# VHH binders against HTH-type transcriptional repressor CarH (carH), part 19

Target 1, 299 residues: HTH-type transcriptional repressor CarH (carH), of Myxococcus xanthus (q50900)
Amino acid sequence: MAERTYRINIAAELAGVRVELIRAWERRYGVLTPRRTPAGYRAYTDRDVAVLKQLKRLTDEGVAISEAAKLLPQLMEGLEAEVAGRGASQDARPHAETWRESMLAATQAYDQPRVSDVLDEVLAALPPLKAFDEVLAPLLCDVGERWESGTLTVAQEHLVSQMVRARLVSLLHAAPLGRHRHGVLACFPEEEHEMGLLGAALRLRHLGVRVTLLGQRVPAEDLGRAVLALRPDFVGLSTVASRSAEDFEDTLTRLRQALPRGLPVWVGGAAARSHQAVCERLAVHVFQGEEDWDRLAGT
Below, E stands for the ipSAE of ESMFold2; O stands for the ipSAE of OpenDDE; V2 stands for 0.75 times the mean of E and O plus 0.25 times the DockQ between their complexes.

## First folded at step 6 (VHH; framework vhh_7xy4_2)

Design u2 (from t2 with S57R K65E V110S; at its last look DockQ between E and O 0.54; V2 from the best seeds 0.67)
Fold by OpenDDE, look of step 7:
Structure u2 (fold): chain B 299 residues (1-299), chain A 121 residues (1-121)
Amino acid sequence: as target 1 above (299 residues)
Amino acid sequence: QLQLVESGGGLVQPGGSLRLSCAASGFTFSSYAMAWVRQPHGKGLEYIADISGKGGRTYYSDSVEGRFTISRDNAKNTLYLQMNSLKPEDTAMYYCARDKYYWYRGGMDSKGQGTQVTVSS
């Protein structure tokens, strides 16, 4: 997997360190040697961000940056051992499945405390985005399928969904605020499934995008008013529930009409993807995959 | 290393059928939703269909619904696309893709090298 890299602005935000300080630390103490992109831009890795966080922590504790820089190798060995100890479990795949199975079993037993405990383990072991992608979202998908098949009850589905939602909201609260680009995110007017939207919000926040999250079942007119007031760089819409192409088109047309002309509109979710031709006719972008995160972030 | 290898493409007449296969390796296949996407020459990527990790849920694009069937064999780490009633507009490079749960079920993170499907009289 290509190592995820960040631009300096994003790295700064993730680490809670000013860009000027990062540059100064690099220049004066050589604490970071970021790779350069083919275009010549500095690309910071998760490791680099971790280094920055560590330096910030030490300096916040009153340690001189020169001393912090000297201690960094020892601290990083410990962190790398901890991360390698955590990272050697890189095949978190077995762990992810185990966690999902555990939470599913607990859900079946209406054991809310056990679900909570496993969630805490997941979030302690994995970064927020990985937790979402590898454990939380797959769990919810599985829960949904089991509900549809009659294996789980509505109550069981609600039990686990509400718990996961609470954790996601917490993760969003802890995420960077974003500064450069602003997106308004909302579900379709009749869409009740907000987990995809929350995941998107989390991802965008970690990409340095300012996010105004309006949530589920947002009327088109209200979205329009909000967008006029906020003047975002883009609107992101989530639609998951299956609907006819006609109904989808009617709804999306209404939404597009409520929004300023020329404002980029993105739509994500299973329903959006299935109705790609409708979106194209309405000049709405359909989220397709990994590359579109950068497009949304403007990077 | 994650690998997706598509096969089964070729030339077919309108109204004909093809079955595509995708061999997956380098990851726990059953733990991931999988998708088929296609790219006509000179056009953008188009979503076709996806299937959940366990195969219990499938989705289709409007353009192929009722004609195409996505399926999987987790024991063989293989994804399939049965294409019936093929049309000239189905002509494209077809890719197998691993889906992530972006927007819940709305995005992929990797795709194979592709297999060419040409529908022509």
Scores: ipSAE 0.820, ipTM 0.925, lowest interface PAE 0.5, mean pLDDT 90
Fold by ESMFold2, look of step 7:
Structure u2 (fold): chain B 299 residues (1-299), chain A 121 residues (1-121)
Amino acid sequence: as target 1 above (299 residues)
Amino acid sequence: QLQLVESGGGLVQPGGSLRLSCAASGFTFSSYAMAWVRQPHGKGLEYIADISGKGGRTYYSDSVEGRFTISRDNAKNTLYLQMNSLKPEDTAMYYCARDKYYWYRGGMDSKGQGTQVTVSS
């Protein structure tokens, strides 16, 4: 049975050590020999995380890293014996609903460490795209609905959304860079909800697409300048918040006018589907479902 | 393993009403947004409406806003579409779809076999 492992950014977060420092310690002092995944990423075990925690503790106490590395074998021997002497049945892959329920309860209690622990479990157990689809995005939607109904405060919503955003950015950094087809991704000018854009970026990267992420609130004229400089194969736009048909059409018209006529433009999100006829009149593709990923990525 | 079974279609005169149902199984129904889409003969799929997993958010295409109502009963794993003031342009095969959080709610990943709605004099 394979032992639970983490990517370097998750191991860094768990141990409280910067990624750059983990790599330096590995290279210079040989304190870790993580296995590589088939994709080429370092895979850190629970033992590797424990090593990093001990090195962090010792260096925080003023011990030079070279001396901390020398002390490590005895410290790890004691910790491994302690862990081996205590234990309970564990399931590294709980049902996605259970994880969402745990994070919701932790959010209600303002228990950010617990949210962090559950997020780490999810990312250790699920591939990035499944984690996003089955846990992260549904949780954020549920939290947003509870905030709108008054069942959660905005502070509770922000607590979980900031944690999820940080992890999603880390997943993007670990994803393939892509050399096939180039997409420029941005939110509509007034759109603040970027999680859909980040999820789309993650999926496109795993399909081999090079993605330039411009993020939130990019003015149409600036998007046009970026596209002229970057010469992408397509533009992907995210729009989540409800808009009147008039406001949507005005905004999309300005975006379309700023972009080359022959350049494919795709719009994703609920507002785009609501105003599908407007998109069609402006020669903008509306993302409808699973089979559009291949068309967008240029299979 | 996932199953979506639509029912309630039929022949209706213009101005009439129909209620579509979709029985869902093989997944945790309340965890997913759900959608109705339709396909007029010889045309592509057209989005109609979607509803969040908990039911707190709904969206409608401009073509049906004000006439159609999407709803769900999570205890019965059933999605509904109430269609009022039907027009000949509403004639299509109607599909129940599980909606993924693509673009934070903007893409189906599965659909049923469909139920035909025909609005004709």
Scores: ipSAE 0.616, ipTM 0.845, lowest interface PAE 1.7, mean pLDDT 84
ESMFold2, look of step 6: ipSAE 0.420; ipTM 0.763
ESMFold2 (binder alone), look of step 6: mean pLDDT 82; pTM 0.843
OpenDDE, look of step 6: ipSAE 0.796; ipTM 0.914
ESMFold2 (binder alone), look of step 7: mean pLDDT 83; pTM 0.842

Design u3 (from t2 with S57R K65E Y102Q; at its last look DockQ between E and O 0.30; V2 from the best seeds 0.00; counts 0 for: pae E 2.8 > 2)
Fold by ESMFold2, look of step 6:
Structure u3 (fold): chain B 299 residues (1-299), chain A 121 residues (1-121)
Amino acid sequence: as target 1 above (299 residues)
Amino acid sequence: QLQLVESGGGLVQPGGSLRLSCAASGFTFSSYAMAWVRQPHGKGLEYIADISGKGGRTYYSDSVEGRFTISRDNAKNTLYLQMNSLKPEDTAMYYCARDKYQWYRGGMDVKGQGTQVTVSS
């Protein structure tokens, strides 16, 4: 039975403690000894999060961190009782489908506090990448389909998408900055659909890649100027909206021509796979499977 | 245990039709997008089509758009590919695949064992 764990950015969010402070507390006072994953990331358990919450509470009450750390034996007793209670509730944890359905129902009712509560529950229970893959991205797809079919209004779609976007941006900010291989990520010109790009950025950072995220609607010439200045190892582009093969080829040709010859260019999103032959003719890689992350990240 | 089992392949003449099926088990079928990919003999995998978990959005490669139709029945945990106007170039092993919403679409992680489609006179 594997113990649920969190990356430092999620542990920080759960405990209400900045990542920098967690590192400082561990470094200066030895209050935590987080486990390492096989990939080398520090993993914080529910017990570690509970310790951080106790330290935050005490320091918020004016207790010096050195004094709060001396209370660790007592905190350990309380943490063991708290962890035992959490273990007893593991079998009752909602499935990803249940979370998505709860948020959809709340969205239909314009119940922003309920959407927020379920998002908090998801992010407390799942690592960021699993939360994105299994809950957030499928939810946004379902909501978008319902909006297009008329089952949800624009206001309902915006309510949930705005809240999910805010959480993705927060997760991205807290993610590792990356130390090797540099990618510049942007949406196609006139492409407004940003959530896939944010998810790609989040995953690349967790693979150790340095990411410069340019966001939505990046004109080809401006992308070219940025790439010349930044000299990245690759460019990742997102294109989701349906396009004719002719329009797609015209746009991708302009992008390819604006970028240095030989610079690896990857395209992700539904439109890229639809027009994969165009991408191949222009020497652009199409993101298609989970195994492609290692190629893109150079790992 | 996650399992995807394709069926419905066979030998057909050019211009003919086939309907492929994929029975899914071991995971919550409606929670995932699903895709069809194919592999011509001696070549790499080629994306064909995908469909969202609830079935409201479909996408097709340019090579099959207008000729193939992807669909799903979530009550029966089954994915389908209706193939019309078949060409010799469509000859390949066809696989269904579970698709995750990575980069919005394109996070295929598991495929079945495949079913052979041969289009020949």
Scores: ipSAE 0.658, ipTM 0.856, lowest interface PAE 1.5, mean pLDDT 84
Fold by OpenDDE, look of step 7:
Structure u3 (fold): chain B 299 residues (1-299), chain A 121 residues (1-121)
Amino acid sequence: as target 1 above (299 residues)
Amino acid sequence: QLQLVESGGGLVQPGGSLRLSCAASGFTFSSYAMAWVRQPHGKGLEYIADISGKGGRTYYSDSVEGRFTISRDNAKNTLYLQMNSLKPEDTAMYYCARDKYQWYRGGMDVKGQGTQVTVSS
């Protein structure tokens, strides 16, 4: 997978450092050598962002930037050792499965403290987006399947789902605020599954997008009022629960009518993907994959 | 290295059947949802079906529901698509894709090279 890169404005937001300061640090101390895109723009890696965070931390602690820059190689060795120690051995795949199994076992035993402990371990070991993609979302899917098959009770499902939700909300709270683009995110009026929406919000925040999150079961008219007041660049809608094509179309039509003409509307989730033709007829974008994040972010 | 290799495509008459296979390697197959997508010539990518990591949950597009069946064998690291009652409009390049749980089973991140399916009299 091509190493994820960020524009300087996004890197700045992620690191909590002003763009001007980044440029100054690069110029004066050579602390970063960002790659350039074919178009000639600086492309910052996660490593670069980590460096910036470290420099910010040191300077916030009162260390002169010149001194911080000198310490950077040692810090990076430590970070790289930490990241390599975290990165080389962590074929995170075996660990992700182990974590999910542990949380499932704990859930079956109604052991909420154990679930919490494992969640803390996951979030300490993995960055937020990776934690979501590799551990939390798969866990919830598995929990859902087990519930449907009768191997987990509703109470067990609720126990683990609520705990995961709380963690995601915390991750969102800690995520960059975003400034350049604004999205309003909501579930369909009858949709109760909000975890996908929370994940989307988290991803968008880390892409530098300002997000207004309205959550589950948002009436179409209320969404319309909110959008009129907020004037976002786009609306993102989540629909996970399966429904008939007719019901889906009726609902989406109502939503589209409640929103300003010309405003880009995106819809994600399993149900949305299943009804792609309906979305196309209503000029609604269906989220399909990794490339659509950039489209949403406007990058 | 992550790899997806599709097979089983070909020429078939309307009303006929085909079975596609996708061999996966380079990742823990059972830990990921998998999807089939297709791209008709000159058109965009269209979602067909997806299946959860353990195979307990499946979804289909409106265009193929009732005709196509997605399945998987995790012991063989293989994804399948049984296509029945094929129509000319089913003509496309078919891709196997790994589906990350982005937006809760809506985010494909890797696709194979594809296998061509042509439905013609």
Scores: ipSAE 0.599, ipTM 0.842, lowest interface PAE 0.9, mean pLDDT 88
ESMFold2 (binder alone), look of step 6: mean pLDDT 83; pTM 0.847
OpenDDE, look of step 6: ipSAE 0.501; ipTM 0.787
ESMFold2, look of step 7: ipSAE 0.428; ipTM 0.786
ESMFold2 (binder alone), look of step 7: mean pLDDT 83; pTM 0.845

Design u4 (from t1 with S30D S57R; at its last look DockQ between E and O 0.41; V2 from the best seeds 0.00; counts 0 for: pae E 2.4 > 2, grease 25.1 > 24.2)
Fold by OpenDDE, look of step 6:
Structure u4 (fold): chain B 299 residues (1-299), chain A 121 residues (1-121)
Amino acid sequence: as target 1 above (299 residues)
Amino acid sequence: QLQLVESGGGLVQPGGSLRLSCAASGFTFDSYAMAWVRQPHGKGLEYIADISGSGGRTYYSDSVKGRFTISRDNAKNTLYLQMNSLKPEDTAMYYCARDKYYWYRGGMDVKGQGTQVTVSS
């Protein structure tokens, strides 16, 4: 399919950047080299629009455009991986299923080396975010369902979960550091599923967000102390395990009370989504989908 | 091209029932979790329910639990939402969405154009 292109006015609108500013950025910093139409007009791609959004975000955060331009290559590696992931997503689906099946079969056989080999293959073939979204997270969800249904043992679940976790941590270490916007991420105090949080951290890092990852078993009061010390732009909380609305509300109330007033708090995960009304009452943002990544990143 | 097309919306009395359908195309349907979301007029998007690719797992929001049932027919690339005991507060535009594993089963990436559901006496 021919890559969708936009005229500068549309690109400007999509990115929230004035046309004059786009031209200035192109001329002064060479941040974009849009193709020309046969008629000589600039044709901007989705990638170009993404670049403009990132530059706007950084400049809105007070970063000088000259500095933002320097950070762009690092940010774009993440974006390219994302855009490439969107375009290639159709062709990689059959492979994703095959990889998941292979890892599942290996897990069932308690073949940890085989799981590792397939993971290496996945990470060699796919960008980090795509690997997570299309292979790793779906695998873990499937493993969880099979465990719940009694088709996998606890040991099998642990075997594959630990392997995937190790790879995610590695991907996080390799991700861009982020410097402009800062998020503190933690699980709910009683949450046992960390993978959602790790995936969120990975995504945010690739969006150029600095992430302090606190992980699991963080009491509300301790989270509050950490946030006071770190002074992040937002807090992200992960909660996946099903709980009653009452229990959820009690926990979230404690968390909200421990955090500074006015600090944006985001909650993601299956449990959060199912208790949206509680979150709204407590003025907590519920992560819903693709568009919220930009909100979290401040873009 | 990925496409989600909702149908089955309409006007119904309180206590009534309605069944929504979503026809999916342009992707491997059974490889993705699917969700229903809704947006009341002047309000934000609200999650309703989701179902795993295989159909073996379902989750529901507190607001619809016990009244709504999400299901899918993978052979037909179709997602369903059976809505029973409808209330005026259920009035909204209803969207079918492809669900991704953001925050580990907490997010969607694409939704349809929607179908309007109005519950009124």
Scores: ipSAE 0.775, ipTM 0.907, lowest interface PAE 0.6, mean pLDDT 90
Fold by ESMFold2, look of step 6:
Parts: structure tokens; sequence; C-alpha cells
Structure u4 (fold): chain B 299 residues (1-299), chain A 121 residues (1-121)
């Protein structure tokens, strides 16, 4: 397997240390020996990033950088053993699953700083959509199920979900503003679970779609008023919570009736797939998988 | 690397039963929701059922609810579909799929090669 290396700007992001400070620490204290590429750029390894993180942690705790540098050899010995163990783990499993396992273990221990560190590592290492698809969304689903089954407490669930939600909102705000096709996204009436909707919004924004995000628990009548004012090209609805076929049909009928007859309406989420025939009868598109993103985005 | 291998299909009389299996490898099986989908001859894919990574939550399409049961054995990395009270309309190629987390749990990213189920005569 290939060892990942980073240019200095990426290493800075991963470690939470300004580029100018990395250069100063390297120059004055000799704490890093990054490799040089044939083009002459410095290439920082995972070990180099770990060094930067340790120095950042110690200086944030009030340790003078000169003292932090003196402590580094023993700290790095333990950390290098930890990283070597990660390498063996990566030989057998994808990076994304290792990150999710680390966050879950930290959540079980109420170790919020560790959850935060792993989240920062993920977001520094992966593009936004990949981070969401491979790490954030699966983690939220797993944590939610564990809370529901009683193997995690509500406090543990909140500890992780609040931190992940904040990062997801940041990814959404940083996503390109769409210039093509306009979608209005909302959750079903009485639907509290918004993370699927935020993920869909993030992906549509990266496909160039302009998204108006209405959020959770949008009543059918209010959605209808918004659509009349906004005149979007489509409506996307999220429905996650289990519903009987009768309840689903009643709710979707009200939604369809509140919306213009020719306006494309899409539904996503587990309840939508469970009631596919209802959606078909009401001329509502059901999101089934990866191939439907282009249909929804109109590309 | 990621691999899903379906088995257990065959020819069965109306009213009969079959149990489908799907062996999974190349990923941490219990970290992902899994699904069964089918494709009747000349038609598009039809969602049948899915199950959470832990096995604690299941969903079924209206077309199979009450007749089919999805389950998983995380120790064996195997997904199952118990199909009872089979009808000629259940004739299709059946695929095992890993559920992607689009819309939280509503989209598939990979499926196997499939196993044929034929309900006739």
Amino acid sequence: as target 1 above (299 residues)
Amino acid sequence: QLQLVESGGGLVQPGGSLRLSCAASGFTFDSYAMAWVRQPHGKGLEYIADISGSGGRTYYSDSVKGRFTISRDNAKNTLYLQMNSLKPEDTAMYYCARDKYYWYRGGMDVKGQGTQVTVSS
C-alpha cells in the first residue's frame, strides 16, 4: 500500500497549525524532516502530521514550544507504535471504517476531544462528498440505531450527532452555490430526521443544482406556499421514519395535492422505498440509488 | 475487492419457499445496511427489503411484506432472504446490495451478480 503524503497547506489543515508556524517550528526547533519531491516541494507524511498535532496540543495546553519539542521523542515513540498498528489495520480494512470505529469507541467512552480529533482528520483527508458518504452518514446511522436499541445513551448519541451535524452544515455552506436547476428540499411532515436531507442537499449542490433547504417537519400546506413563491424545477422530500402504507399514502397524497400537477416530486429515504407502489400511483419519483442523482439534478 | 455473491435461487412451485444467501467480503459487513432487490424479466429493478448493520431494523416493500423475511449473520458476513408463499409474480433475478447512505438509508451503491428465482408449474 502507498504511504500518503501531503503538501504543506494540507498538512497545516490536518494539524490545525498555520503554514507560517509550521515553517517556523521546522526551522527553529528541527522537529520535522519532511521529504522533498523531485519538483522540490516538501512532502509531509502521516508521521509529520502527527508531530504537528502533538505540538499543537501541547502549546494549546500552555507548554512552551521549546519544552514541547523536548518532550516529543518519547511521545512520538508511543505514537509511532500506534501508527504502525493503524497500517496493519489498513491492510485488512478501508480507512473509512477505521475512522468510524475510532469515533464510535470514543463516543462509548464519552471522549469528545477524541471524536473531534477523528472528525478533523477525516475532513482534512477526504473531499466533502467522500467524507459524507464513507464516514459521516454511516456513523450517524450506526449511532442512531445503537441509541434506539439502548446500547448507547441519549447523551452519547447527542455528543456525536451534534458534532457531526455542525461539520455537515459547514460542508454545506462551503459547497458551490448552484447555477443550474432549482430544487426545494424538505422533510415530510412530522419528520425530525434531517441528516439525510442535508446530505442530499450537499450532493445536489456539488452537481450544480441551486437548493432551497426548508429543513425538517415541513407541513404540506406550507411547502405548497413556498413552492408557489419559489417556482422550483423540482421538490425533493426526505422520509426516514417507518410509516404504515396507509399513513404514508395519506401524507404523500396531501403533499402531492399541495404541489403543482406538473412539478416533479422526488422522495428519498427508507419509507419511500418501502412504499414504492404508492409513490408510483401518485406520480412521485422514488430515489433508488446512485444512478438517480443525475435524473434528480437534471443532467 | 468488495464482493457480494448470491446463491439459493431455483425453480419452485407456487406456494413454495426458498432461502437466498449472500456472502459478503471486502468491507466491514456489520457497518453497513444491506438490501435485496429483484429484476423481473424485461422490467427495471424493484426494491424488496433492507436491514440495518446491526440487524435491528428492517424495511419491506409492500409487495413482499408478510411473506419475505430479511436477516443477517454478522459473524458469517452473510445476508439472507427467506421467501415464503411464493407467487409467479415473484419470478425474477434477485440481487444482494450494499445500501449507501443517500437520504440517510435509501440508496444502493453496489449489487452482486444475482441468483434466478423462478416460480412456475
Scores: ipSAE 0.421, ipTM 0.741, lowest interface PAE 2.4, mean pLDDT 82
ESMFold2 (binder alone), look of step 6: mean pLDDT 83; pTM 0.856

Design u5 (from t3 with S54K K65E; at its last look DockQ between E and O 0.55; V2 from the best seeds 0.00; counts 0 for: pae E 4.5 > 2)
Fold by ESMFold2, look of step 6:
Structure u5 (fold): chain B 299 residues (1-299), chain A 121 residues (1-121)
Amino acid sequence: as target 1 above (299 residues)
Amino acid sequence: QLQLVESGGGLVQPGGSLRLSCAASGFTFSSYAMAWVRQPHGKGLEYIADISGKGGRTYYSDSVEGRFTISRDNAKNTLYLQMNSLKPEDTAMYYCARDKYSWYRGGMDVKGQGTQVTVSS
């Protein structure tokens, strides 16, 4: 139904079968039932291409086409089982954009059951970190930007963001607990945006780090009390909302002063990158990209 | 699959200007925030600027604010950095990056070979 299709010339090239043979095989042996476009052209699915490949293989081996057609049903059942098994593999990356597009369209239509179905499909097909990095986080960014620009309503934004958040929390509960290093993760005071912090927690857990999540809007004094009790190996902070350099420095100074000397402090998010000179003056590490995960986790 | 190709670097006198380009392929360009980072010789990566997927929001490091302008052309899958009033301390290898989750955290995917900018008399 909702599947990739090809015109006959492309299907022919993919399968290594001349167009006239495809037409003859369809007509005489009924091995394919391609749909017709409104313009009357044949639309071939990935299954149709697989059928053509099997027929090509058998006829290249010297099997008469009439006999190959008789063998096709059981060959296709085996092939579909193999493809379905491989479809849960790491080669799902070409599908990430399709999943994001499907969820965005469903969100625009207020189709919560469809969003849920696509989320389930993503999480069944991809490891948790890949699902977050390639599908969930980019979708949330796109939806948030569309909401700010007025091309999505707050109801549409909430529909998808709340479902994604629930699934991300579930992934965290299922993630390894970790016994290598201990990180305390929190958002800046007055910081509401937590999805990146949850993603960082998930990734650290998969690197073997024990994570204590304090969540949104953590006052500096309360963070200091938690750190004294927990004795973590590092603190990770998230700050996304735009702040003036002066407000950022004041807040980060209070945070730094509440934390023990020598305790590594990392900060991530757009506001941290904008004010990275302030972070450097206060001996706070700024998370920049993929290479920083090993440094932050100590692996 | 992801491909980022930087160009436009070169030798420039102090106070001069350069415009860097980054041609992107292998992903839906408009779906991602994009960033410029630089690496001075013998130093780590330094964030310069980033721009949202639709281009409506831009951010700059304090070191370049007012001198550099990030922009993008989603129809051409190209990211740009206009660099004005260049200083010797701007000398570095410049990379473009796909910025994963720029809305929520700073995860940058630096994949290109970079383009060298040298500011010297």
Scores: ipSAE 0.205, ipTM 0.633, lowest interface PAE 4.5, mean pLDDT 81
Fold by OpenDDE, look of step 6:
Structure u5 (fold): chain B 299 residues (1-299), chain A 121 residues (1-121)
Amino acid sequence: as target 1 above (299 residues)
Amino acid sequence: QLQLVESGGGLVQPGGSLRLSCAASGFTFSSYAMAWVRQPHGKGLEYIADISGKGGRTYYSDSVEGRFTISRDNAKNTLYLQMNSLKPEDTAMYYCARDKYSWYRGGMDVKGQGTQVTVSS
């Protein structure tokens, strides 16, 4: 679908910014590079409008435009996340379902190239976080349920999971490096589900957090050594697989003991939520929801 | 507009049962996992249970496992929590929440206004 574009007057009205100011910002700070129509007119996208709104917000808050412009890449990343979050929220739902269905059908047919093609479509259409939240993660959940129910084979599950993993790694590679806070992320030592950790890493990177991703099969002692060397602001742990409360407590105790006492430790995943009382006893934070991202990011 | 509305709370005696409902609107209900959380007075938010979009997977906290049952009717856009063998420690404001699909399962982004459950003799 052709991206909706606006003339400068309309963009100005939508953003609540005067046309003269838009032009000044473009000229002085290069904050926008609108496409030109064949007729030579500037065509502003929803993204452009979002940028303008953000700049206006910051300037209204007393931030100098020069400073706001410097923050623009971060803002754009945030805005792309937000515009991708706000604008794509309504219309992307039908598409998300269609994409998931297509990938599932392709998976069932052992058509890996088709899965790849659809993934490319998704990533072209959606910002990284939205793609993950609205398409990739739901797809994996569905694949897992179908596997458990016997409607998908192990091979089919592996086929699609590997494809999605590759895309997530690519998204992480392309994500902002982060500078404000530093988090070390790892799975529980026996955790086999890495996708949650990858998703968390992706989110944190887009929040401007520097992430050291250690992945799976990291012994507690080794995690401790790494943390001592890296001196992060926090440790994030992922545990998805269901375990007994006792096993969970034993593992988490070992992990907590290996880490500095004053270091914030966060745990996320289904198992973590299920064993919240254990986490509380060990002074470990359980990730619950959207508000916790801000806490992790220090914002 | 996205909306979650909890109902079914009330006063119940220890050992009693209660069924909570959550009516969802403003989004494709079946496309999202849903969760129940609670907040006792003066305490933080506590996870109770969650259910996948299609209802094929359920998880429970240790505190309620075996006593509570989460379920959903996607045709009615409604989430349920059957609470049996209620205890005084179950007294809290109960919220339904939309949970983003993720292996990480930490993506609750919207919750209702809540319904009060009080377990007392």
Scores: ipSAE 0.587, ipTM 0.840, lowest interface PAE 0.8, mean pLDDT 89
ESMFold2 (binder alone), look of step 6: mean pLDDT 83; pTM 0.850

